# Ledger of designs, part 19: VH-VL binders against q8vl04

Target 1, 152 residues: q8vl04
Amino acid sequence: MKKQERQRYIKRLLSSNEIERQEDFVKLLRAEDIDVTQATISRDIKDMQLVKVPSATGGYHYSMPVQKQMDTEKKLKRTLKDAYVSYATQDKFVLIKVLPGNGPALATLIEAMHYDEIFGTLGDDAHVLIICKSLAMTLELQQKIQRLLSDH
Short names: E, the ipSAE of ESMFold2; O, the ipSAE of OpenDDE; V2, 0.75 times the mean of E and O plus 0.25 times the DockQ between their complexes.

## First folded at step 9 (VH-VL; framework fv_gimsilumab)

Design x2 (at its last look DockQ between E and O 0.22; V2 from the best seeds 0.00; counts 0 for: pae O 2.4 > 2)
Fold by OpenDDE, look of step 9:
Structure x2 (fold): chain C 152 residues (1-152), chain A 122 residues (1-122), chain B 107 residues (1-107)
Amino acid sequence: as target 1 above (152 residues)
Amino acid sequence: EVQLVESGGGLVQPGGSLRLSCAASGFDFSRYWMHWLRQVPGKGPVWVSRINSGGSSTYYADSVRGRFTISRDNANNTLFLQMNSLRADDTALYFCARDSSTGSGSYYFDYWGQGTPVTVSS
Amino acid sequence: EIVLTQSPVTLSVSPGERVTLSCRASQSVSSNLAWYQQKLGQGPRLLIYGASTRATDIPARFSGSGSETEFTLTISSLQSEDFAVYYCQQYNYWPLTFGQGTKLEIK
């Protein structure tokens, strides 16, 4: 597996799990049939600039760098709110309609979020087409879109 | 015959912790997404958490995120729910349920357990 | 979240009667709707998924219809074992949500 793909998985794991130890990443990735060593994970953690943050139950867990993620998400939310017209889903496809001139910018921001649900994106002047990896992932992506639109 | 049997419920004080288990049998457990739901008597079920077949993908209801952890042991056909920082409003009958699809979740449930009761009270 | 409203809350019926249960969604859930039967002291049993597809081993007397925001579960001829609570559930949006249920009781 390529490093970038693996790191997308790591990001996904972090979004849905409180991971305390590097070995936990290894276990979780192997559960997805991704062969990885702790040494590789250690390099990824460094490369991704993961940070340890306090857990609610005590101890620490890994997290993505908060500021960069927040900035990108903030821009995404703003762009979406300013330009959003509608969205629809069909099977693995999510079509977002935006005001003319906003498609490419929105597509770029969506890509920058590195959502694990997404296989690929295309943007034209007034649309962003998102191709999800599965129907299940489409539903999860819808949740993310809804949160962005609802100020959550 | 598909069978799901929950256990681990009981009485706990607010702020306490419980670990629920669901023993699965009669099917290839490792191929199915699994869910936890809960139900207050006289009310409809409420979805709590889901986990994919391999255990690498989890999702939680907002009400339990950060407090509950879903996990699974495919070697022993067991689903878990670690519940921390329990609150009174967590009181319910907790069900494990099988997602109807293999590979990817369908998010409807073709088999349910009988439930294990959790009571959070001072 | 999607709110599912079921009607009626309670329905008193006799064996042999045709029964129609309603489920209304606060917004479109396409055809991603399931129906469950729950008897006292038991977990729910899946009856219908995809709004209109019967689950495995579900009697033909159970049928589902509808799309978007309006859904119906029909029991063509009620049997004695059908007295229970029925729930609808949407799986078009997170979080997954259920209706409050309709109780079928013997008249």
Scores: ipSAE 0.106, ipTM 0.653, lowest interface PAE 2.4, mean pLDDT 91
Fold by ESMFold2, look of step 9:
Structure x2 (fold): chain C 152 residues (1-152), chain A 122 residues (1-122), chain B 107 residues (1-107)
Amino acid sequence: as target 1 above (152 residues)
Amino acid sequence: EVQLVESGGGLVQPGGSLRLSCAASGFDFSRYWMHWLRQVPGKGPVWVSRINSGGSSTYYADSVRGRFTISRDNANNTLFLQMNSLRADDTALYFCARDSSTGSGSYYFDYWGQGTPVTVSS
Amino acid sequence: EIVLTQSPVTLSVSPGERVTLSCRASQSVSSNLAWYQQKLGQGPRLLIYGASTRATDIPARFSGSGSETEFTLTISSLQSEDFAVYYCQQYNYWPLTFGQGTKLEIK
């Protein structure tokens, strides 16, 4: 499978599991029918710049690097500053209006932030529709958006 | 009976600090999101800060961000607000409030304490 | 930020009367509107959420109505314990906001 596709699976595994050892990546990927060597995993860890952080259980586990999240956040702030027009909410939905041509970029950046509040995101040329997991989570998402807008 | 009791308010100089406490009883504190709000007499409440049930997620009104810190001790059923760099416009009656939902935020508040007054003046 | 304007500011009434309090939002808040009662020296008490849903243990004489920008709280037969200040609060847009209050006084 392609490197980017494999690394997307690794990212999803990290979001659902606390993985302490490289061999555990191989076991978990094999359970998903992805056959990979430990050498390949070692290279992926290096390429993705994964870090070990303290676990609640007292050990360490792999996690995505803070710097990569900060880079994505900086791009998201810039895109909002440059293209944001307005938003409205209804129930679980948050609809962001942007200047034409900016919807897909904004949607991609929001997905890359991996906000726990979000069920799904869909963009067209001038809109991003965000579907939140609950009505209350639309307010939490609004908190995050307003923080990003106010930090410019 | 659900009870929330604030304490720790008082008179302080501008630039000073206070630590507010909220003692909770009569419910499973660890399941609820908790909030701080404040109220100037004769006006409606103003939201200040919230913390999720586990304490891992916090958020603050822009007017207090960077100066106030919300925290909780679930073992002792206590909510805290550390207030630093206090200003005259922080003068208010401070309430702790329980979010109406368990395990998530609903952002309306079914139980409030009696309030603890904070006065910031020279 | 959403401004909630309550009217009247003060209302003098007698027990037994039917009372209607108004809350107007500066833009639509859907049905994400709560009502609170506050007595001197106490924290607010939740009466209504979702514009019209009565909170737990709230007497049936309290009812809420409205949506979008126009909301009302009705007390169908005013009791002596109902003299207080009433606030509306929206939770549709961040930041959360409250109205300035309506004071319900004994005539």
Scores: ipSAE 0.473, ipTM 0.793, lowest interface PAE 2.3, mean pLDDT 89
ESMFold2 (binder alone), look of step 9: mean pLDDT 94; pTM 0.960

Design x3 (at its last look DockQ between E and O 0.23; V2 from the best seeds 0.00; counts 0 for: pae O 3.1 > 2)
Fold by ESMFold2, look of step 9:
Structure x3 (fold): chain C 152 residues (1-152), chain A 122 residues (1-122), chain B 107 residues (1-107)
Amino acid sequence: as target 1 above (152 residues)
Amino acid sequence: EVQLVESGGGLVQPGGSLRLSCAASGFTFSSYWMHWLRQVPGKGPVWVSRINSGGSSTYYADSVRGRFTISRDNANNTLFLQMNSLRADDTALYFCARDSRTGSGSYYFDYWGQGTPVTVSS
Amino acid sequence: EIVLTQSPVTLSVSPGERVTLSCRASQSVSSNLAWYQQKLGQGPRLLIYGASTRATDIPARFSGSGSETEFTLTISSLQSEDFAVYYCQQYNYWPLTFGQGTKLEIK
């Protein structure tokens, strides 16, 4: 598996798990049928500039750098302000309507946020379709969207 | 015979803190999302917070975010709500509730405790 | 946010009667609607979810129907233990909301 593809799986693991130790990455990746050495994981952690942040339970876990996430969130808020029209929800789907030409850019920014609620995101010229992991996650994603839209 | 028993409520002044506990029994606690809700007499419940099965993911109502912290101890089948910077409008009967679905959650609640009262007044 | 309006606010009825309680949503909530019963000193009891699916161990006299914006809870033959406050709850749009309740009283 290529480095970039493996690192995408590592980002997904971070979005759905609190990972405290490098060996836990190996175990979780093996559960996804990805066999890697701890040496490879150590290199990926360095290359991705992962940091340890406090957990709610009092320990520490790996996370993406805070500055990169803040820059992406700011860009997402701005893109929504400039292009957002409306959204609707049905079952596990959230459909965001945008001004023509803005769908792919918005979809890319949403993917870059690595929201745990999201199974997948597709954009066409004037829409972004977000597929959530569950009905509960669809509700939680709506809260995030509402917060992004209410900030200036 | 699912049972949920809240405790730790009481009378506090504005700005004070309380820690609520919920003792769970009769089901596999670690398989379920757990929630806190609150209710002012004569009104419907209001959702406060949830924690997923493993405790790695939490969500809060906007009115309590930054002031309340939900946590769980799966070894002892206990749910907690740490409530800081309490305000008069936090006054309510507080319930713990089990999410009706394992794994992915549903946001409707099949079992509730009887509640623990919290009064915030000067 | 979605407002759920329950009617009537209070309903006085006798045991054995057929009772219908209404819940109207300010916009469509699909079928993501639950009903609860609450007696004094107790937490709510889940009766119905998905608009029409009875929860575990709920008597068959309770049934739910409706979709989108109009929902009803029906008790086909009211029992003495059914006098309580009833709430509807939507879980389609954030934030979650409950109705204001319908109190079912003995006539």
Scores: ipSAE 0.408, ipTM 0.757, lowest interface PAE 2.3, mean pLDDT 89
Fold by OpenDDE, look of step 9:
Structure x3 (fold): chain C 152 residues (1-152), chain A 122 residues (1-122), chain B 107 residues (1-107)
Amino acid sequence: as target 1 above (152 residues)
Amino acid sequence: EVQLVESGGGLVQPGGSLRLSCAASGFTFSSYWMHWLRQVPGKGPVWVSRINSGGSSTYYADSVRGRFTISRDNANNTLFLQMNSLRADDTALYFCARDSRTGSGSYYFDYWGQGTPVTVSS
Amino acid sequence: EIVLTQSPVTLSVSPGERVTLSCRASQSVSSNLAWYQQKLGQGPRLLIYGASTRATDIPARFSGSGSETEFTLTISSLQSEDFAVYYCQQYNYWPLTFGQGTKLEIK
């Protein structure tokens, strides 16, 4: 599995679980038939800049850097508002057209959001191509994009 | 033999809450995506919610989003549906169903339970 | 959402007859269509997936065909145990949706 995809799974796990230890990530990912080592998880934790926060039970659990995530989302919304031209879908593909010079930045921001719907992204000067995991996921991503564009 | 047994249904007033359970046996529960569906007598099934094998990903029909929560306990082979803010139109027979593929969602269902009835009425 | 329309609503038939059930989608669902059988007091049973692939332990008399917007379930020779309601289901789009069903009853 590619690093970006694995990190999307990690993000999902964090959104639905209080994970206290690195080995817990390994167990949860294996439950999704994802083969991973604790060493790999350790690298991902650093790369994703996960932080430990206090738990209600008195321990600690891993969490996404909330401020960074919020900032990324805000920046994504701003980029879309400022540079958006159009989007279209075909099968598992979402093609976003933007004003020239904005494609790479938008692609980077989309990747940074770690959306579960996405298999991968490519960006050029005026386009972002998103490959979704399934046709159904494409529809879900469309709704997400629409919400971003509509300030919902 | 694969078996799914729903429970927790009953009569509840509008605005009330219920928690449905589905006991799974005869297969590796933790390897399968699971779904809740509901059916009004004389009508076709209606999809309600899905959860992936590990429980980290959930999705809901628009009609129940924000009110219902799907979850699972893989250690005890149990699927749950927490239903809050129940309405009259939530009245139905609720089914637990197994997604046909392991590790990923195929979005069709190879095994169903017998259902547990939910009635929302004042 | 995708609307699946099944026809006929009810079909009276005798054992041994060939039965053809139709399912029409409001827009293309590719081959992502499943068929179910539901008997009174039971949950649905998967018959066909991918429009034309029989599920495990489903008798050969059941077959599915079609793609895009038109689908057919065929029972080559109806057996007494086949009297039930049949549903089609698409899984190309969210939300997942079912047809209203076709009831096979004894003539």
Scores: ipSAE 0.035, ipTM 0.653, lowest interface PAE 3.1, mean pLDDT 91
ESMFold2 (binder alone), look of step 9: mean pLDDT 95; pTM 0.959

Design x4 (at its last look DockQ between E and O 0.10; V2 from the best seeds 0.00; counts 0 for: pae E 4.1 > 2, placed apart)
Fold by ESMFold2, look of step 9:
Structure x4 (fold): chain C 152 residues (1-152), chain A 122 residues (1-122), chain B 107 residues (1-107)
Amino acid sequence: as target 1 above (152 residues)
Amino acid sequence: EVQLVESGGGLVQPGGSLRLSCAASGFDFSKYWMHWLRQVPGKGPVWVSRINSGGSSTYYADSVRGRFTISRDNANNTLFLQMNSLRADDTALYFCARDSSTGSGSYYFDYWGQGTPVTVSS
Amino acid sequence: EIVLTQSPVTLSVSPGERVTLSCRASQSVSSNLAWYQQKLGQGPRLLIYGASTRATDIPARFSGSGSETEFTLTISSLQSEDFAVYYCQQYNNWPLTFGQGTKLEIK
């Protein structure tokens, strides 16, 4: 089975079960007639960034990570510090240029901030295009970006 | 008939405080973003601060951040600027101005008051 | 910060003349430029926004043109009430900035 299909199954298992150990993933997938190795499960856990959280039963179980607004802002500032090249604006558009390979990470972090000024965000390998809701909101977003870049 | 009238300016010593008011009439004040700007004679205006229509979002020029506080009272159609830790380079004529659009603002200003002078000197 | 440089600094003219005022931006501001008129003892009056759109109730003798870094305000037939200082203002980039003004005075 393909990696993407297997990982969708794992996500579904997490929504319906409290899974405490990697071997429990193997057992549950086998009950669905899906045969996988522990090495495969270990790679899936890493790729999906699963974390352990407290269970109602008193133990810990695997869960999808919970993104926090403050944690996201720290990552956004770090990504900008490490990879930012320039930005330009036109009308309702803000185009941020970054070092190659960093566009997707930046776009994801900007989307995770849920800025009210933003209508939509599209990224490629070295750019993030931000479409704002209005000209005024483009100016408001510029202030936010300048504060993130200036961080002292 | 849109009207903006500033008041509360005067002479103050460095380190002092002053509170400016702007009385608005002739429009629905609660729907507009409002701004403060200042002007030294012979020079162009300089933007100081803005507040959105509900008062929940404020922004300041770097030169005044941490010293000035913009606020509004929509029930009484009044805009305020609390100025603390005043410096000689805060000396100017202070204007309140209406943002030209409702809601998210436009950042050009269709109505301005006549200004209130602030002088900071020893 | 985007610097707006206005020229001339002072212009002495007679009523009825055609007047052209310039505003140059240090970086592109697209068409996000406004023009204001300020008479002695008064607050500025919005004339033009979006580089070329007249504000409400502004006489047709006022017109604006330009984009990016080069802008002009034209008064086609100067009236006695038009003697004032004129400012350009960009709203493309934070912080907002104004030019230093052009004083239009009677010859």
Scores: ipSAE 0.232, ipTM 0.639, lowest interface PAE 4.1, mean pLDDT 88
Fold by OpenDDE, look of step 9:
Structure x4 (fold): chain C 152 residues (1-152), chain A 122 residues (1-122), chain B 107 residues (1-107)
Amino acid sequence: as target 1 above (152 residues)
Amino acid sequence: EVQLVESGGGLVQPGGSLRLSCAASGFDFSKYWMHWLRQVPGKGPVWVSRINSGGSSTYYADSVRGRFTISRDNANNTLFLQMNSLRADDTALYFCARDSSTGSGSYYFDYWGQGTPVTVSS
Amino acid sequence: EIVLTQSPVTLSVSPGERVTLSCRASQSVSSNLAWYQQKLGQGPRLLIYGASTRATDIPARFSGSGSETEFTLTISSLQSEDFAVYYCQQYNNWPLTFGQGTKLEIK
């Protein structure tokens, strides 16, 4: 599994679990047939800038850097609002057309969000091509994009 | 006023074929994704198939894939559903519906026809 | 698939009454939930999408609320023309699914 995909999975795990230790990530990923080492997870944690926050039970658990994620989302919204031209879907593909010069930046921001729906993202000067994991994920991503555009 | 009118329904034997049509008016048909849904009396609708605005992309429910073909004629504002190898469980009222979005699929439907009945029985 | 369970199955009400219909999803559908009205002999009519946004030309007495797994359609003051079957539909996950419907009938 590639790093980006693994990190998306880690994000998903964090959204649905209170994970206290790096070993717990390894266990959860392996339970999903994802072969990973603690060393890899450690690198991911650093790369993703995960933070430990207090748990209601008195311990600590890993969390996404909330502020950073919020900032990234704000930037994403801004970029979309400023550069957006159109988007279309084709099965697992989402093609976003943007004003020239904005494709790479938008693609980077989308990747930084670590959306579970996305298998991969490519950006050129005036386009972002998103490959979703399934039609259902395409639907989800589409609605997510719509929400971003509508400022909901 | 947006209007969708289905036709082509009827009684057919198992293994038979029917071709449904949906005449669209009151909007730019060529800009909208279109869908077929079906409904058994007393039950909720069930999605059957969709086609994008240009007709280049189609998708089908698992239950009808390989047997049904959705198509459209934008010049004549008409949506089609070719139904082959019909089974008893295909019996339903068939609706054409407009996807609420232009250029993409939202998969909720802002306009429906009145439906055309399809009965598959020996 | 996501199962949408509507309640009640049937509701007998009088004009002027406030009506609340429930739609519960077996798993989160975020806000990707639509409501339809279907009168006898007619196709469904879109009332609400995005859980809470009224469709075009839908009277203000119709409102939708909720997110994730619990959704509500409210008719603030039932009119005579509102007696029909109401369906919720999710478009968050494939396959698309509808509820079994709630029938509003006159008391």
Scores: ipSAE 0.126, ipTM 0.646, lowest interface PAE 2.3, mean pLDDT 92
ESMFold2 (binder alone), look of step 9: mean pLDDT 94; pTM 0.959

Design x5 (at its last look DockQ between E and O 0.05; V2 from the best seeds 0.00; counts 0 for: pae O 4.9 > 2, placed apart)
Fold by OpenDDE, look of step 9:
Structure x5 (fold): chain C 152 residues (1-152), chain A 121 residues (1-121), chain B 107 residues (1-107)
Amino acid sequence: as target 1 above (152 residues)
Amino acid sequence: EVQLVESGGGLVQPGGSLRLSCAASGFTFSSYWMHWLRQVPGKGPVWVSRINSGGSSTYYADSVRGRFTISRDNANNTLFLQMNSLRADDTALYFCARDSTGSGSYYFDYWGQGTPVTVSS
Amino acid sequence: EIVLTQSPVTLSVSPGERVTLSCRASQSVSSNLAWYQQKLGQGPRLLIYGASTRATDIPARFSGSGSETEFTLTISSLQSEDFAVYYCQQYNYWPLTFGQGTKLEIK
């Protein structure tokens, strides 16, 4: 499994579980037939900048860095608003056209969001190609894009 | 109220042709992807074909590709399915269904009552 | 293709009862699962999409849950008008596939 895909999975796990230890991630992922080591998870945790937050019942559990995510989303929104030209969808593909020079930055920001809908992204100077995991996921992603483009 | 009414079904011999129609009302037809599905009694529905809002994009199940053609007349709020080279295994109740969104959700929020197609010698 | 297996095939129930229908996918379909109700002589009616989102004008007694490979449709208190066949459908992978259906019949 690729790192990005694994990290998206980790994010999903965090959304549905209170995970206290790194070894718990390993167990959960292996339960899904994902071969991973604690060392890999440790790297992912660092890369994703997961933080430990207090649990309601006591103790601590891992969580996404809320502030960082908010900042990333704000930056993504700003980048889209400033550089957006158009987007089109075809099956699992979303093609976003942006002003020249903005493609790589936009792609990076999109990746940083760890959207579950996305299989992968590719950016060039004036385009971001997003490959979604399913046709239906394309719809979900474009809705997110629309929300980002709108003042909500 | 959203309404879809299929017509054009009937009995046809193998190798024959039929043209199904679906009259849509109660919504902005031209804003929605539309689908054809079919169902054999006692079985679940089977997706057959889809067409985007403008009619420029179509997709077909492998079983009907090359034989069936989906089209639409947005001015008259009508969806069509031209069925050629019909086979016995095409026998089913044919439904038109609205895609839940205008972008291809691939789940269907409104269905017609269906029109029966029987292919038999 | 993704095979959706629904259980039970038939369920005899009485009005007022809590009903739980299962849909199992041969592989993960994430949350891209819909539930339909089909009454005799009618086309299917969308109940749930996204595994747990109730469609417009669907009574609150209908709820969906699950993800990946295991899904459940629950009717909290069965009404007389709820006797029908219920189908699950995945839209995560081509080809789109439906379950074989669960028939709710009056006990």
Scores: ipSAE 0.022, ipTM 0.615, lowest interface PAE 4.9, mean pLDDT 91
Fold by ESMFold2, look of step 9:
Structure x5 (fold): chain C 152 residues (1-152), chain A 121 residues (1-121), chain B 107 residues (1-107)
Amino acid sequence: as target 1 above (152 residues)
Amino acid sequence: EVQLVESGGGLVQPGGSLRLSCAASGFTFSSYWMHWLRQVPGKGPVWVSRINSGGSSTYYADSVRGRFTISRDNANNTLFLQMNSLRADDTALYFCARDSTGSGSYYFDYWGQGTPVTVSS
Amino acid sequence: EIVLTQSPVTLSVSPGERVTLSCRASQSVSSNLAWYQQKLGQGPRLLIYGASTRATDIPARFSGSGSETEFTLTISSLQSEDFAVYYCQQYNYWPLTFGQGTKLEIK
């Protein structure tokens, strides 16, 4: 499994679980048929800049950095509001058209969100091409884009 | 034979809650994404929610997001939909459905018979 | 949101006839189109996916064709058990949408 794909699984696990220990990441990933070592998880935690935050139970659990992610999402919504033109899909591709000069900024912001649906993102002056991991994930990414466009 | 049987529907007042269940048999339940859909008589179905095979990922239609929670118990081959803060426009026949490819195709090869939900004062 | 318009709304036919049902999408959905059959008091049954691929255990008399915005479901020789409501569904654009249905009834 590629590092980017594994780290997207880790983000998904964080959204639905309170994970206190690295061993729990390994167990939960193995339940998804992903075999990974604790050393690999430790490197992922560092790469993703995960933090520990207080749990309701009195301990600590891993979380994405709240301030960094909120700032990125706010910038992404702003960029889409200011520059978005349209999008279309084919196979595993989502092509977003933007006003000229806005492609690189949008592509950078989408990459910084670390969406699980995305294999990779390329931008040029007026487009962002998003390559998704599957046809179904292309459909789910559209829901995320639509929510961002609706000023949620 | 693949079978899906919904239960737990009924009459409830606006603002109330219901918990729907879907008993699955005849296939390896833990290998499949599962969905809920609903249908008002005379209209086509409307997608409500899905959960992946392991239960680690969930998605919801905007009309139910924040009010409904999909979950599954793979040990007992059961899918659930917790429905809170119910509104009159949630009134429908609710179906559970199996994802056709097992892992996220968003077309549905097996559906239950449906369980009716009526939200009315 | 993609609107799927099915025609006719109701079709009265006799067993043995060849039947063609139409589904038109408001914009291209590629080939990401499924067809379902629903009988009174039952859940839908998947007939066709990918516009033209027959689902498991579906009789060969059912076939699908089309792409982009124009799709058809054909029943080559109508059987008595085929009287039902038929729905098309697209899974190319979010949100997923179904058509309004075509009711096949005995003449």
Scores: ipSAE 0.535, ipTM 0.807, lowest interface PAE 1.8, mean pLDDT 89
ESMFold2 (binder alone), look of step 9: mean pLDDT 94; pTM 0.957

